# VH-VL binders against q96il0: the designs that were tried, part 261

Target 1, 167 residues: q96il0
Amino acid sequence: APERGAERRDTAPSGVSRFCPPRKSCHDWIGPPDKYSNLRPVHFYIPENESPLEQKLRKLRQETQEWNQQFWANQNLTFSKEKEEFIHSRLKTKGLGLRTESGQKATLNAEEMADFYKEFLSKNFQKHMYYNRDWYKRNFAITFFMGKVALERIWNKLKQKQKKRSN
Short names: E, the ipSAE of ESMFold2; O, the ipSAE of OpenDDE; V2, 0.75 times the mean of E and O plus 0.25 times the DockQ between their complexes.

## First folded at step 9 (VH-VL)

Design A61 (framework fv_ebrasodebart)
Fold by OpenDDE, second read of step 10:
Structure A61 (fold): chain C 167 residues (1-167), chain A 120 residues (1-120), chain B 108 residues (1-108)
Amino acid sequence: as target 1 above (167 residues)
Amino acid sequence: QIQLVQSGAEVKKPGASVKVSCKASGYTFTDYYISWVRQAPGQGLEWMGWISAYEGYTNYAQKLQGRVTMTTDTSTSTAYMELRSLRSDDTAVYYCARDQTYLPKGHDYWGQGTLVTVSS
Amino acid sequence: QAVLTQPPSVSVSPGQTASITCSGDKLGDKFAYWYQQKPGQSPVLVMYEDSERPSGIPERFSASNSGNTATLTISGTQAMDEADYYCQAWRSSTAYVVFGGGTKLTVL
């Protein structure tokens, strides 16, 4: 029995978006969609006088973005692979080749593909639920720190106003 | 209380494989990642890889690619690390550690360590 | 060579302040974690997300980040603080965890 070689699960290359914002930018930049995840990366601006809370918020946002990029890159690769396997399997079952008589790539009809999508969603349902849960946790943390940063900025503005009134 | 309990010490010959277990308790196992870190005698900490306890996603250190396999059993809240084609330089204490999922990767809880000795 | 660079050793007298540095490329974009390890024991998280302390860690432990350098500071160093200290970061490009080479803190 031929040893079925352990299919190297091709981990999606962590697509470091080659998008570099202008060096003199004073704001966040949104890059083009990543070729693997199809998500637009955000390059976060770093203020010269970044507070520890602002830094923490920026790092949390960056980490969350990277997490999302990796998740969807892997999901898209898995989807593409399974889709191709499904198509090949169905064509084989029908006694059809991978190419039509005209030399075009053989395709399945919309009904057959609907079955694939249903099966794929069913198979990945729990995974997506977990993703959603983690997504909410991450965004909750980000929102919490956004609030803290906002309060810090208000407090700093008030202190500056008091100092100006005392002079 | 959160605990990670590892399997006992192992002695192996070169070319053999070792499988270390890490049983987690005191928290929801599927909500976290598990990292494996090793430490050779008198050396620093070396990260080996991580696994998502729920999805089963893995990421291995480049140096260990092809030789290491990490798995989880959610029914028993246990993580496993298998290292194959053992060499003398694989002699180390192996640690499992819990990673945060919703925060950047850091290890807040550690197992007690498993000594793996590779000797001819 | 470790991707994160630490001094191999730091010596301090009791009651003095110890500082351990950790330097790495683009470390300013990532959280730094710090671990204490005593001989024959597992590492213990002492600082996370640059400057946060886990429950049970004394207030004399603090951390800061400036540019590509993270610093662990131990004020009023005690004999019990003698240990190996490791910094750690996470690389976004590979999702790898990276440790520093470790620093042996000796309390003289």
Scores: ipSAE 0.018, ipTM 0.632, lowest interface PAE 6.1, mean pLDDT 87
Fold by ESMFold2-Fast, scan of step 9:
Structure A61 (fold): chain C 167 residues (1-167), chain A 120 residues (1-120), chain B 108 residues (1-108)
Amino acid sequence: as target 1 above (167 residues)
Amino acid sequence: QIQLVQSGAEVKKPGASVKVSCKASGYTFTDYYISWVRQAPGQGLEWMGWISAYEGYTNYAQKLQGRVTMTTDTSTSTAYMELRSLRSDDTAVYYCARDQTYLPKGHDYWGQGTLVTVSS
Amino acid sequence: QAVLTQPPSVSVSPGQTASITCSGDKLGDKFAYWYQQKPGQSPVLVMYEDSERPSGIPERFSASNSGNTATLTISGTQAMDEADYYCQAWRSSTAYVVFGGGTKLTVL
């Protein structure tokens, strides 16, 4: 008859058996930063006996991560595009080329760039405020479901102890 | 009462643009995305994109990228969808629908639909 | 570009159980939603977050989502349930909403 610990028999790419001993848990994996959002993705561990509530929490956390990554990818691209357009317009106004004689991108000094940063922050202030509001609301929802999962686990432990006592 | 009320039917020539409005009432407008979904005669639902009510973030269907623009006016709780360079295959009923920005509840309220007919 | 596949039609007799499937690669990793649309009307959300029922939707509506397939189940099907049914998922990699092609439920 096959053993109950089938998940412990997984073979690693090197040909060595993959093993999750009781003193070490298999858990979420954190990846490298996304090049557009600069955020590290979390790959969630799916337990063998995931409850419907645990599945709902995992899907909610995954959806929130994707929402967050899309927001920052779009913001970073918009920032880069507008920065290049600002530099281009200022260099054109001064009668300067887009490249130096060395072939490097022509840049503005810190005082000139301060105008861009001030305008960008001012223009995006309300957008970032609503992002923060949604981010807090999303984390509140995740915390609420984490609480439900914790209560479910406590209840299951209590039922397990009562069953052992009655049996 | 929660309600989404859309502008009336439009008849447009090929190459023209159409702008459909969706006025929300009975809820906090800035807590929801407004999705735009169209349905050609006898066909299924096609998602066009969504916008956060404060115009913070938009995501458009790739097929419509460059032809569609979604905007909102928070002061009137109204969302807009403009589709440019209209073709005969853009003839459809256009719906707006809300979906929470912070909870994945789905499109729980829909506008009544706006028929856009593109013909020469 | 993501595709959710539904059967074009399902027929049941009154009182029988109707089952409508929605298939897509790794659909069970996403939230699934179901909409009912009657002729000339806007869609109505009948199931959300895989298996949750909105207020006002009869208890005979239920749903599941696992692996590659989401299923809408209508027990004790009534004539009033005759409609087109659409599944929907959020496409995580592109942040797009995807609808299935729709299923016409006929109650005869």
Scores: ipSAE 0.619, ipTM 0.824, lowest interface PAE 1.2, mean pLDDT 83

Design A62 (framework fv_ebrasodebart; at its last look DockQ between E and O 0.17; V2 from the best seeds 0.00; counts 0 for: pae E 2.8 > 2, placed apart)
Fold by OpenDDE, second read of step 10:
Structure A62 (fold): chain C 167 residues (1-167), chain A 120 residues (1-120), chain B 108 residues (1-108)
Amino acid sequence: as target 1 above (167 residues)
Amino acid sequence: QIQLVQSGAEVKKPGASVKVSCKASGYTFTDYYISWVRQAPGQGLEWMGWISAYEGFTNYAQKLQGRVTMTTDTSTSTAYMELRSLRSDDTAVYYCARDQSYLPKGHDYWGQGTLVTVSS
Amino acid sequence: QAVLTQPPSVSVSPGQTASITCSGDKLGDKFAYWYQQKPGQSPVLVMYEDSERPSGIPERFSASNSGNTATLTISGTQAMDEADYYCQAWRSSTAYVVFGGGTKLTVL
């Protein structure tokens, strides 16, 4: 009975960095690079009197970060998988085993790997274009809300100054 | 117009499997995730899992691990959900829903639902 | 048990304001989504990202967040607004989608 190769259920890497900053931190923290995305996560500070606009901005930043983490984790996984498949296929075509006589993992030359990279980039070109588009949209939204928050803070400071002058 | 069209109602016996299809149209299928959500009669919405249409990555609810398989056919813009080892408590309307790209954060479009009845 | 907690029912008179709450751990860190479901129909997204309204949703629908509580508000409630309402969030740690238990809105 042919051993039905266990379809490796490629589970999406849960790309959420388990980085936890100190509880009493009053600033944003940058964690180590995530093992899947290779992106450094940011833990955003939450003010005690966070306004609704500040909260919205924080959520947008957090979501954008998670979006980036997930995208690159997926891309890196896809890249690794396709690279391995490419190498395996090429070695098989050459009549070579997956391991050398010395027991080392068989590799392809730089020229053959260049073909892989070209093919991979070509295949993923549209995906990258969509990513870039969404990246700009997200960052535009973040910037817009940053402006709103800045205006709110200015207004609040002015109100406080007026109140102090009236007393 | 964006549409998700699901397969018709199913009646199954306990222990059987069911496979529900969800054909997407009106958008680029590979740009989004598809989530599956079920609703037992008179009950709330229960998320089952999601699949990335492009990569085929899946994430299943813990309760359904080992019994559910989600797949996509990009050539036909169709998502599939297979549920195995059916029980009476699996009787529900099953929905496919489009998620946001790269993050299954919310569902902006839903299928019409597929009733799956599990009866002895 | 639903990870997001909603009241099981809310009743309102026509023209009055209905408020449906959704509470959950760390909901203040994640966007809330709201769905309307009428009997025999698929859920419809009525609010996204805490307070954004999809095209085609009436302006009487609004939503807000305060801490770990999201609130859906329907001003000038109409008979057609009678439905089940579900809140939903996404958990970054597991990438799971989580629904509230649902709230039945009755227009009396």
Scores: ipSAE 0.592, ipTM 0.844, lowest interface PAE 1.0, mean pLDDT 90
Fold by ESMFold2-Fast, scan of step 9:
Structure A62 (fold): chain C 167 residues (1-167), chain A 120 residues (1-120), chain B 108 residues (1-108)
Amino acid sequence: as target 1 above (167 residues)
Amino acid sequence: QIQLVQSGAEVKKPGASVKVSCKASGYTFTDYYISWVRQAPGQGLEWMGWISAYEGFTNYAQKLQGRVTMTTDTSTSTAYMELRSLRSDDTAVYYCARDQSYLPKGHDYWGQGTLVTVSS
Amino acid sequence: QAVLTQPPSVSVSPGQTASITCSGDKLGDKFAYWYQQKPGQSPVLVMYEDSERPSGIPERFSASNSGNTATLTISGTQAMDEADYYCQAWRSSTAYVVFGGGTKLTVL
């Protein structure tokens, strides 16, 4: 039997971790959650006899995955940045320093943070609706191409069966 | 019908800033990213960056990081590109072009271009 | 950083088939696009998603993308096809766009 390859992990320039499955995988591989988007990447198996239509489907799925990961990485970054800005702003307004007497980072209590969460959710509601729309459209396109690939395979099987009967 | 209409030509001195606008019409603005692409006289196309109309996310070419800012105003369906600290080698025609956010269709419509001349 | 390489010029006689290549590491794993630009005009998308043709683009335009090379093919080249051609790919892992250096097609 062939030896299984070692796992590899690379960090992408965008800060997204890459996970490399064994080279001789016969199926799609699901990796660990991305550090920034918290989504599990799928590494797609490429068959030797991949048709042009199958290649387009794979490229669409890969592009959709990367779009999805980028969206959530950006969203998580924005949340963290705005949260810190809010905390610093509120501490300054209250006349408090950024550190406690013990040297720990000064924080806001749950009631104070409720204002930030409410504002953040309200501010990002429309963005999330557009994300859901695009996510739906992308998955509709993928499903459509999956149907085309299935139909192509049916046609190929039918043609092979007819050829065998004539030969 | 579908159009991207850019602001008029500009002549700037070295060290100045320029802000080019691109007004979209005939389609749903938030369905598309807007790329900015420039072309120096007799040279090829150089991608400057793109902005997502609904996410507000931007990605800029490394050469221009720190000098370029891209923004959008969804209420007017307008994209903006500001380039600061202008140099003579920034003389170019600047294009905006749309790219669909939900499918990888490429830059199917382009603005007419805005000539920015930087001279002393 | 990612680079797409095109020949600077290609010359063909009227009616001849023109082939313009675009090379980049693992380009065949990404979608490739082609743009036509005539003097004084904005670029026009002529091929997208490797081999798809936009409405209004003549059927003599075709394209492929495999391995490290994408190719734009113009069959029965006409004088009106004389232009600069640019390939483009999306580097999705970094979410940025890359253009090739451009190829001047001369029909003579």
Scores: ipSAE 0.638, ipTM 0.840, lowest interface PAE 1.2, mean pLDDT 84
Fold by ESMFold2, look of step 11:
Structure A62 (fold): chain C 167 residues (1-167), chain A 120 residues (1-120), chain B 108 residues (1-108)
Amino acid sequence: as target 1 above (167 residues)
Amino acid sequence: QIQLVQSGAEVKKPGASVKVSCKASGYTFTDYYISWVRQAPGQGLEWMGWISAYEGFTNYAQKLQGRVTMTTDTSTSTAYMELRSLRSDDTAVYYCARDQSYLPKGHDYWGQGTLVTVSS
Amino acid sequence: QAVLTQPPSVSVSPGQTASITCSGDKLGDKFAYWYQQKPGQSPVLVMYEDSERPSGIPERFSASNSGNTATLTISGTQAMDEADYYCQAWRSSTAYVVFGGGTKLTVL
């Protein structure tokens, strides 16, 4: 059966223009969700004739992906740990054990768990605000480098056009 | 001028905890992450983790996860690193260093280092 | 695993070119950084983002990063360049930042 490729990434200056001609080797592609962050990593295509500026853009995007994966992996772990600590603390206050008579983990009802969610959201609100700030700053930098790459490609086209007319 | 000034040397017994401070001056504290890097005697540099100066982002080295806590105080422009359950192989010089929060340009300024000695 | 390997030592004569390598799996996919550390001192950043020099670092310092290898090059090496040199990358399976083991540069 013939392999059908869907273009998952065709909007970035890197790997989009004439640096991505062979279809089978020309795609960024999206991998399965990471176990800890639940985010899908992008696997970046490296064209054979990548300029130094294009290379910097690709590396910045890769580094930003790693930063994002690490943030959400840490947040998922923090959520899990604080949820367990909250349940343990409330069970202790009620004089109950960590396990039921059948040996499974004791839980709290929905009303009691709502207190956890409220507390967690309030405690972590500031952290998420600064994550958003840094996300914006990183994407602004990436956009700036995308503009530089676009200008570089226009300039190279103009130089090629000049040489073509002189021949 | 830009400075990172760390707290003084400490001697600890195994099982204790240590908290090292790093006071920043001469720049906008919240524009930078603070990394903590340690160096055992005669050994290389080992990254311990990063924290954003506003406590919005922490990332700890896997080896130290569960034993290390990093915090900041923006009102005093100070970063803190606490290492718990100390062992003799935690003997090292502990450095703080800054890196730009949105486009890492490397650790351009380092503290003077804090020697932590763990022995019976 | 995501380990950065450097030679333990490199020796050069004064005025010659020193090259210090840093090897890691697909290191050319990451930004590489270089630090100089003299005895009893804190590290000093000498190269960032593969090949960029901070203000105050002499032009005789240069660097490159491709494939599995980053290289710090010091042309016209001087006695004051004698130090330990560390490479650094932004990610490994064990940490967000990883350092190489260090290279002692001796100017003889």
Scores: ipSAE 0.381, ipTM 0.702, lowest interface PAE 2.8, mean pLDDT 82
ESMFold2 (binder alone), look of step 11: mean pLDDT 91; pTM 0.936
OpenDDE, look of step 11: ipSAE 0.563; ipTM 0.835

Design A63 (framework fv_ebrasodebart; at its last look DockQ between E and O 0.26; V2 from the best seeds 0.41)
Fold by ESMFold2, look of step 11:
Structure A63 (fold): chain C 167 residues (1-167), chain A 120 residues (1-120), chain B 108 residues (1-108)
Amino acid sequence: as target 1 above (167 residues)
Amino acid sequence: QIQLVQSGAEVKKPGASVKVSCKASGYTFTDYYISWVRQAPGQGLEWMGWISAYEGYTNYAQKLQGRVTMTTDTSTSTAYMELRSLRSDDTAVYYCARDQSYLPRGHDYWGQGTLVTVSS
Amino acid sequence: QAVLTQPPSVSVSPGQTASITCSGDKLGDKFAYWYQQKPGQSPVLVMYEDSERPSGIPERFSASNSGNTATLTISGTQAMDEADYYCQAWRSSTAYVVFGGGTKLTVL
């Protein structure tokens, strides 16, 4: 599951206690749904003490968000376009116009529309398989970098303890 | 050995269309988008758009919306770019380049380029 | 509306360090990429993800990206490094890819 459900904020300094678990995750916040993708963007907080490795992790998350938003924006557009084309094609086959006698846009019944949904899913199955593959590969890379950040922090703590003990 | 081999140079009249091919080899074709980039004589690189190797995802530069169509054929590992309603300022070398679909590693391999000349 | 601005040209003497800049609003929040193009040839990726070097690119090539500026640095510049250099970034409000205008590196 992509990072759509987070309710984090990075623009409310006076009303919020400082919560600082791993530096990378402090005060990210979720914006309103994008008009085209319907996904809520994460606005990533840039902490004052961000390490180069933490910076790379943040950029990987940002790049993945941009990719994900582009996929769903394109998919939503394709769905809408193909839905209208399907309706028009079936109305033409039945010898019906695009409008009823009252001027309303002609539609198909639920059983006929079920055919569209099945055809759309079948036609786009390959596309969604590759999307899922890429989604998992991207999240594996992000998890890998989260592990590197965690190790960096442990190593820095051990180095500081080692220096103190040798004094 | 990773290669992107493009179709040969073309000369076109204004108003015509051109379709450039890009055959990929030596890697898993479906792991990459193919970007198309053009370069007018003496000018810089201009990104035209990208397409996924399985023809499910396209994004075109806003300047070219309505004039460009990109397609792929995964069975032959070949990408295509068609530019319609050609103008004299479309004279350029057209490159294909691969761009990894799941990591932003950039365009690590490029085709040799295809010169398209648009003249009366 | 993102634009990547590069100096049109940079000149250096052989053996000196060349520095090519690429400027864009908050570019340091994006991954930056660098390409080398020699006359009559296709572009070649020389740096990716801000500071990573592809296999086969000499260690004298390095890069950084922070704030509004990405910088390609070539130490011990050689005559073979004479080329055009382009930066690239991703922009969420434009097409997925933006190139800088290019910088002609001349080795005197």
Scores: ipSAE 0.562, ipTM 0.791, lowest interface PAE 1.3, mean pLDDT 83
Fold by OpenDDE, second read of step 10:
Structure A63 (fold): chain C 167 residues (1-167), chain A 120 residues (1-120), chain B 108 residues (1-108)
Amino acid sequence: as target 1 above (167 residues)
Amino acid sequence: QIQLVQSGAEVKKPGASVKVSCKASGYTFTDYYISWVRQAPGQGLEWMGWISAYEGYTNYAQKLQGRVTMTTDTSTSTAYMELRSLRSDDTAVYYCARDQSYLPRGHDYWGQGTLVTVSS
Amino acid sequence: QAVLTQPPSVSVSPGQTASITCSGDKLGDKFAYWYQQKPGQSPVLVMYEDSERPSGIPERFSASNSGNTATLTISGTQAMDEADYYCQAWRSSTAYVVFGGGTKLTVL
């Protein structure tokens, strides 16, 4: 019995978006959609006098972005593989080849594909629920630190104004 | 109080497998990740992998790919780590640790460690 | 080789300030964690997210991150602080946890 080679689950290469913003940028940059995740990466600006709270916020945002990129890259890869497998399986069941008489790639009709989408969504429903939960937790943390940074900035501005009035 | 309690010491022969358990208490088990870290005698800490207690996602260190399996039982709040094809260089204290779930990965609570000795 | 580089040992006299460094590529973009490990014991988290102290950790422990170097600082070092210290970070590309090689702190 031929040893079924362990199909190396091709982990989607962590597509580090090669998007490099201009060196003199003083703001966040949004890159083009990543080819695997289809998410637009954000390059976060680093101020020269970044406070510890600002740094923490930036790191949280960056990690959350990377987490999202990885999740969706893997989901899209899984979807594509399962879709192809579904199509091949259905064509085989119909006694159809992978190519039409004209040499074109054989496709399934919209109704048959609807079954695939339903099955795929059903199968991945729990995974998506888990993703959503974690997404909310991460974004809650980010929002919390955004608030802290905002307060810090206000406080610093007030201190500067007081110092200018005292001189 | 948050606690991670690991199974007892193991002695194994080369080529055998070992399965270490880590029972969590004092918190909602499914809200966190569990990492496994090992430490060979007189050596530093080596990360082995992590598992999400809720999602069941796993990530293993490249060096251990194909030899390690991490699982969780949510009903008993227990994490398991199985290491197969044991070698002498797998002799180490194995730790389970709780990871922060929605923050950057760090280990805030650790098990007491499980000594696994691989000897001929 | 550990992706995070620590000095293998640091010595300090009681009451002095100990500094342990941890250097790594792109560490400035990642949170650093610090662990204390005493002989025969499990590691204990002493600093998280670059500069935050867990409950129960003395105020003499502090940490900072500048560029690609994280630093653990112990002010007024005590004999009880003698231990191995490990830095740790998370690699975003692989979601791997990475430890430093560890630093043995000796209180002379």
Scores: ipSAE 0.420, ipTM 0.776, lowest interface PAE 1.3, mean pLDDT 89
Fold by ESMFold2-Fast, scan of step 9:
Structure A63 (fold): chain C 167 residues (1-167), chain A 120 residues (1-120), chain B 108 residues (1-108)
Amino acid sequence: as target 1 above (167 residues)
Amino acid sequence: QIQLVQSGAEVKKPGASVKVSCKASGYTFTDYYISWVRQAPGQGLEWMGWISAYEGYTNYAQKLQGRVTMTTDTSTSTAYMELRSLRSDDTAVYYCARDQSYLPRGHDYWGQGTLVTVSS
Amino acid sequence: QAVLTQPPSVSVSPGQTASITCSGDKLGDKFAYWYQQKPGQSPVLVMYEDSERPSGIPERFSASNSGNTATLTISGTQAMDEADYYCQAWRSSTAYVVFGGGTKLTVL
C-alpha cells in the first residue's frame, strides 16, 4: 500500500525531536539519536496477523531497547554532572572563575581532564562489567525467541501448504 | 531456598525518618532489581521505586521523589529503603520484591512486609 | 504515572469462570503481570509476561493482553481463590512500575 506519510517531527520536553514513521509501514524504522543516551531508537513494525510468540519477541526487543537507552542516558548524565563538578572544583582550587574573560565556560587542559577520565572509568568499571553481562544475557534471550519465531513460521507455512493441497 | 527477610515493625512520629531493610538469600543478589512497594491499610499496592543491585541505579515514583532513598549492600545482600519527612498518610505495610535485571519476569519473590505506623 | 483501571469487585459461584480486567492506554504494547494477595499475606505472582504461568500456579489460571485491556481468567474457581488481584505494567517512557487499583474476587 502506497502510504503517503511525510515525516512529522515534534520536540519532546527534553529538546529531542521525535521521529514518526508513516502509518502502516511494512518494516522497522530507525529514528534520530536520543539526546541523553545518544542511541538511535528503533520503531518496530507490527504485522496485522502477529502471533502471540511474535508479539512476545517484539515486546522483549522493545523492553531491551528501553533498558539499554535508560542505562546509557543515566551514564551520560552522571558523566556530565561529575565532569562539571570536577572542572569547577579544580578551577576553585586554582583561584580561577567559572567563566573566561569572553564569557565562555572555563575548561581544564587535556592533562588535567585525563585525571578525571581515569577516575571515572575506574569508578564505573564494575558497573560496566555487569552491564556487559546483562547485555549478553538479553541477546541470548532475544536470539532464542528469534529461533522459536522462525520455527513457528516455517511450521505454519508447511502446514498451510499441505492444507491448501489437501483441501 | 530463595528468601527476602525484612526488618521489624516501626512506629514513628510525623517528620521523622524510617529505614527498612530487606536481606536476600538463596540467589545471586546482583542479578536482580529490588522494588519497594507499599500498601496503606485497606488500600492497594503502590510502587515506590526500584534499585539495581549491581549498578546502584535507582528509579523512584514521581510522588516520592526527594523523600525516598534506596541503597544496597552487596557484601551482605541487603537492600534498604529510607523514607524521610514522614506524614500520617505514609502509614503502610512496606514490601521489598525482586525482579530480574536482564528479563522482565515480574516480582516473583516478596518479603514478608514491614508495618510502619506514623502517628502523633 | 500511567493509570491502570480494574473493577473494584468481581463475584462468581464456585466452579464458574472468573474474569478480571485491567485497562490502560496501549497496555497491549507492554507486558502485563498479575498478583494474588490474601489477607495478611504478601502478594504472589500468578501470571507474568502477559500469559506465562509461574511454576506452582494451577493451570486454571490464564491471561491475555491485547489493545487496551489485559484479562486474568480463572477457570473452575475455588473458594481458595478468594483474594485481591492486582495487575502491573511497565511504562514506555520510563521504567516506572504501575499497579492497577486491585479487584476483590469473591467466591460465593
Scores: ipSAE 0.617, ipTM 0.827, lowest interface PAE 1.3, mean pLDDT 84
ESMFold2 (binder alone), look of step 11: mean pLDDT 90; pTM 0.929
OpenDDE, look of step 11: ipSAE 0.350; ipTM 0.757

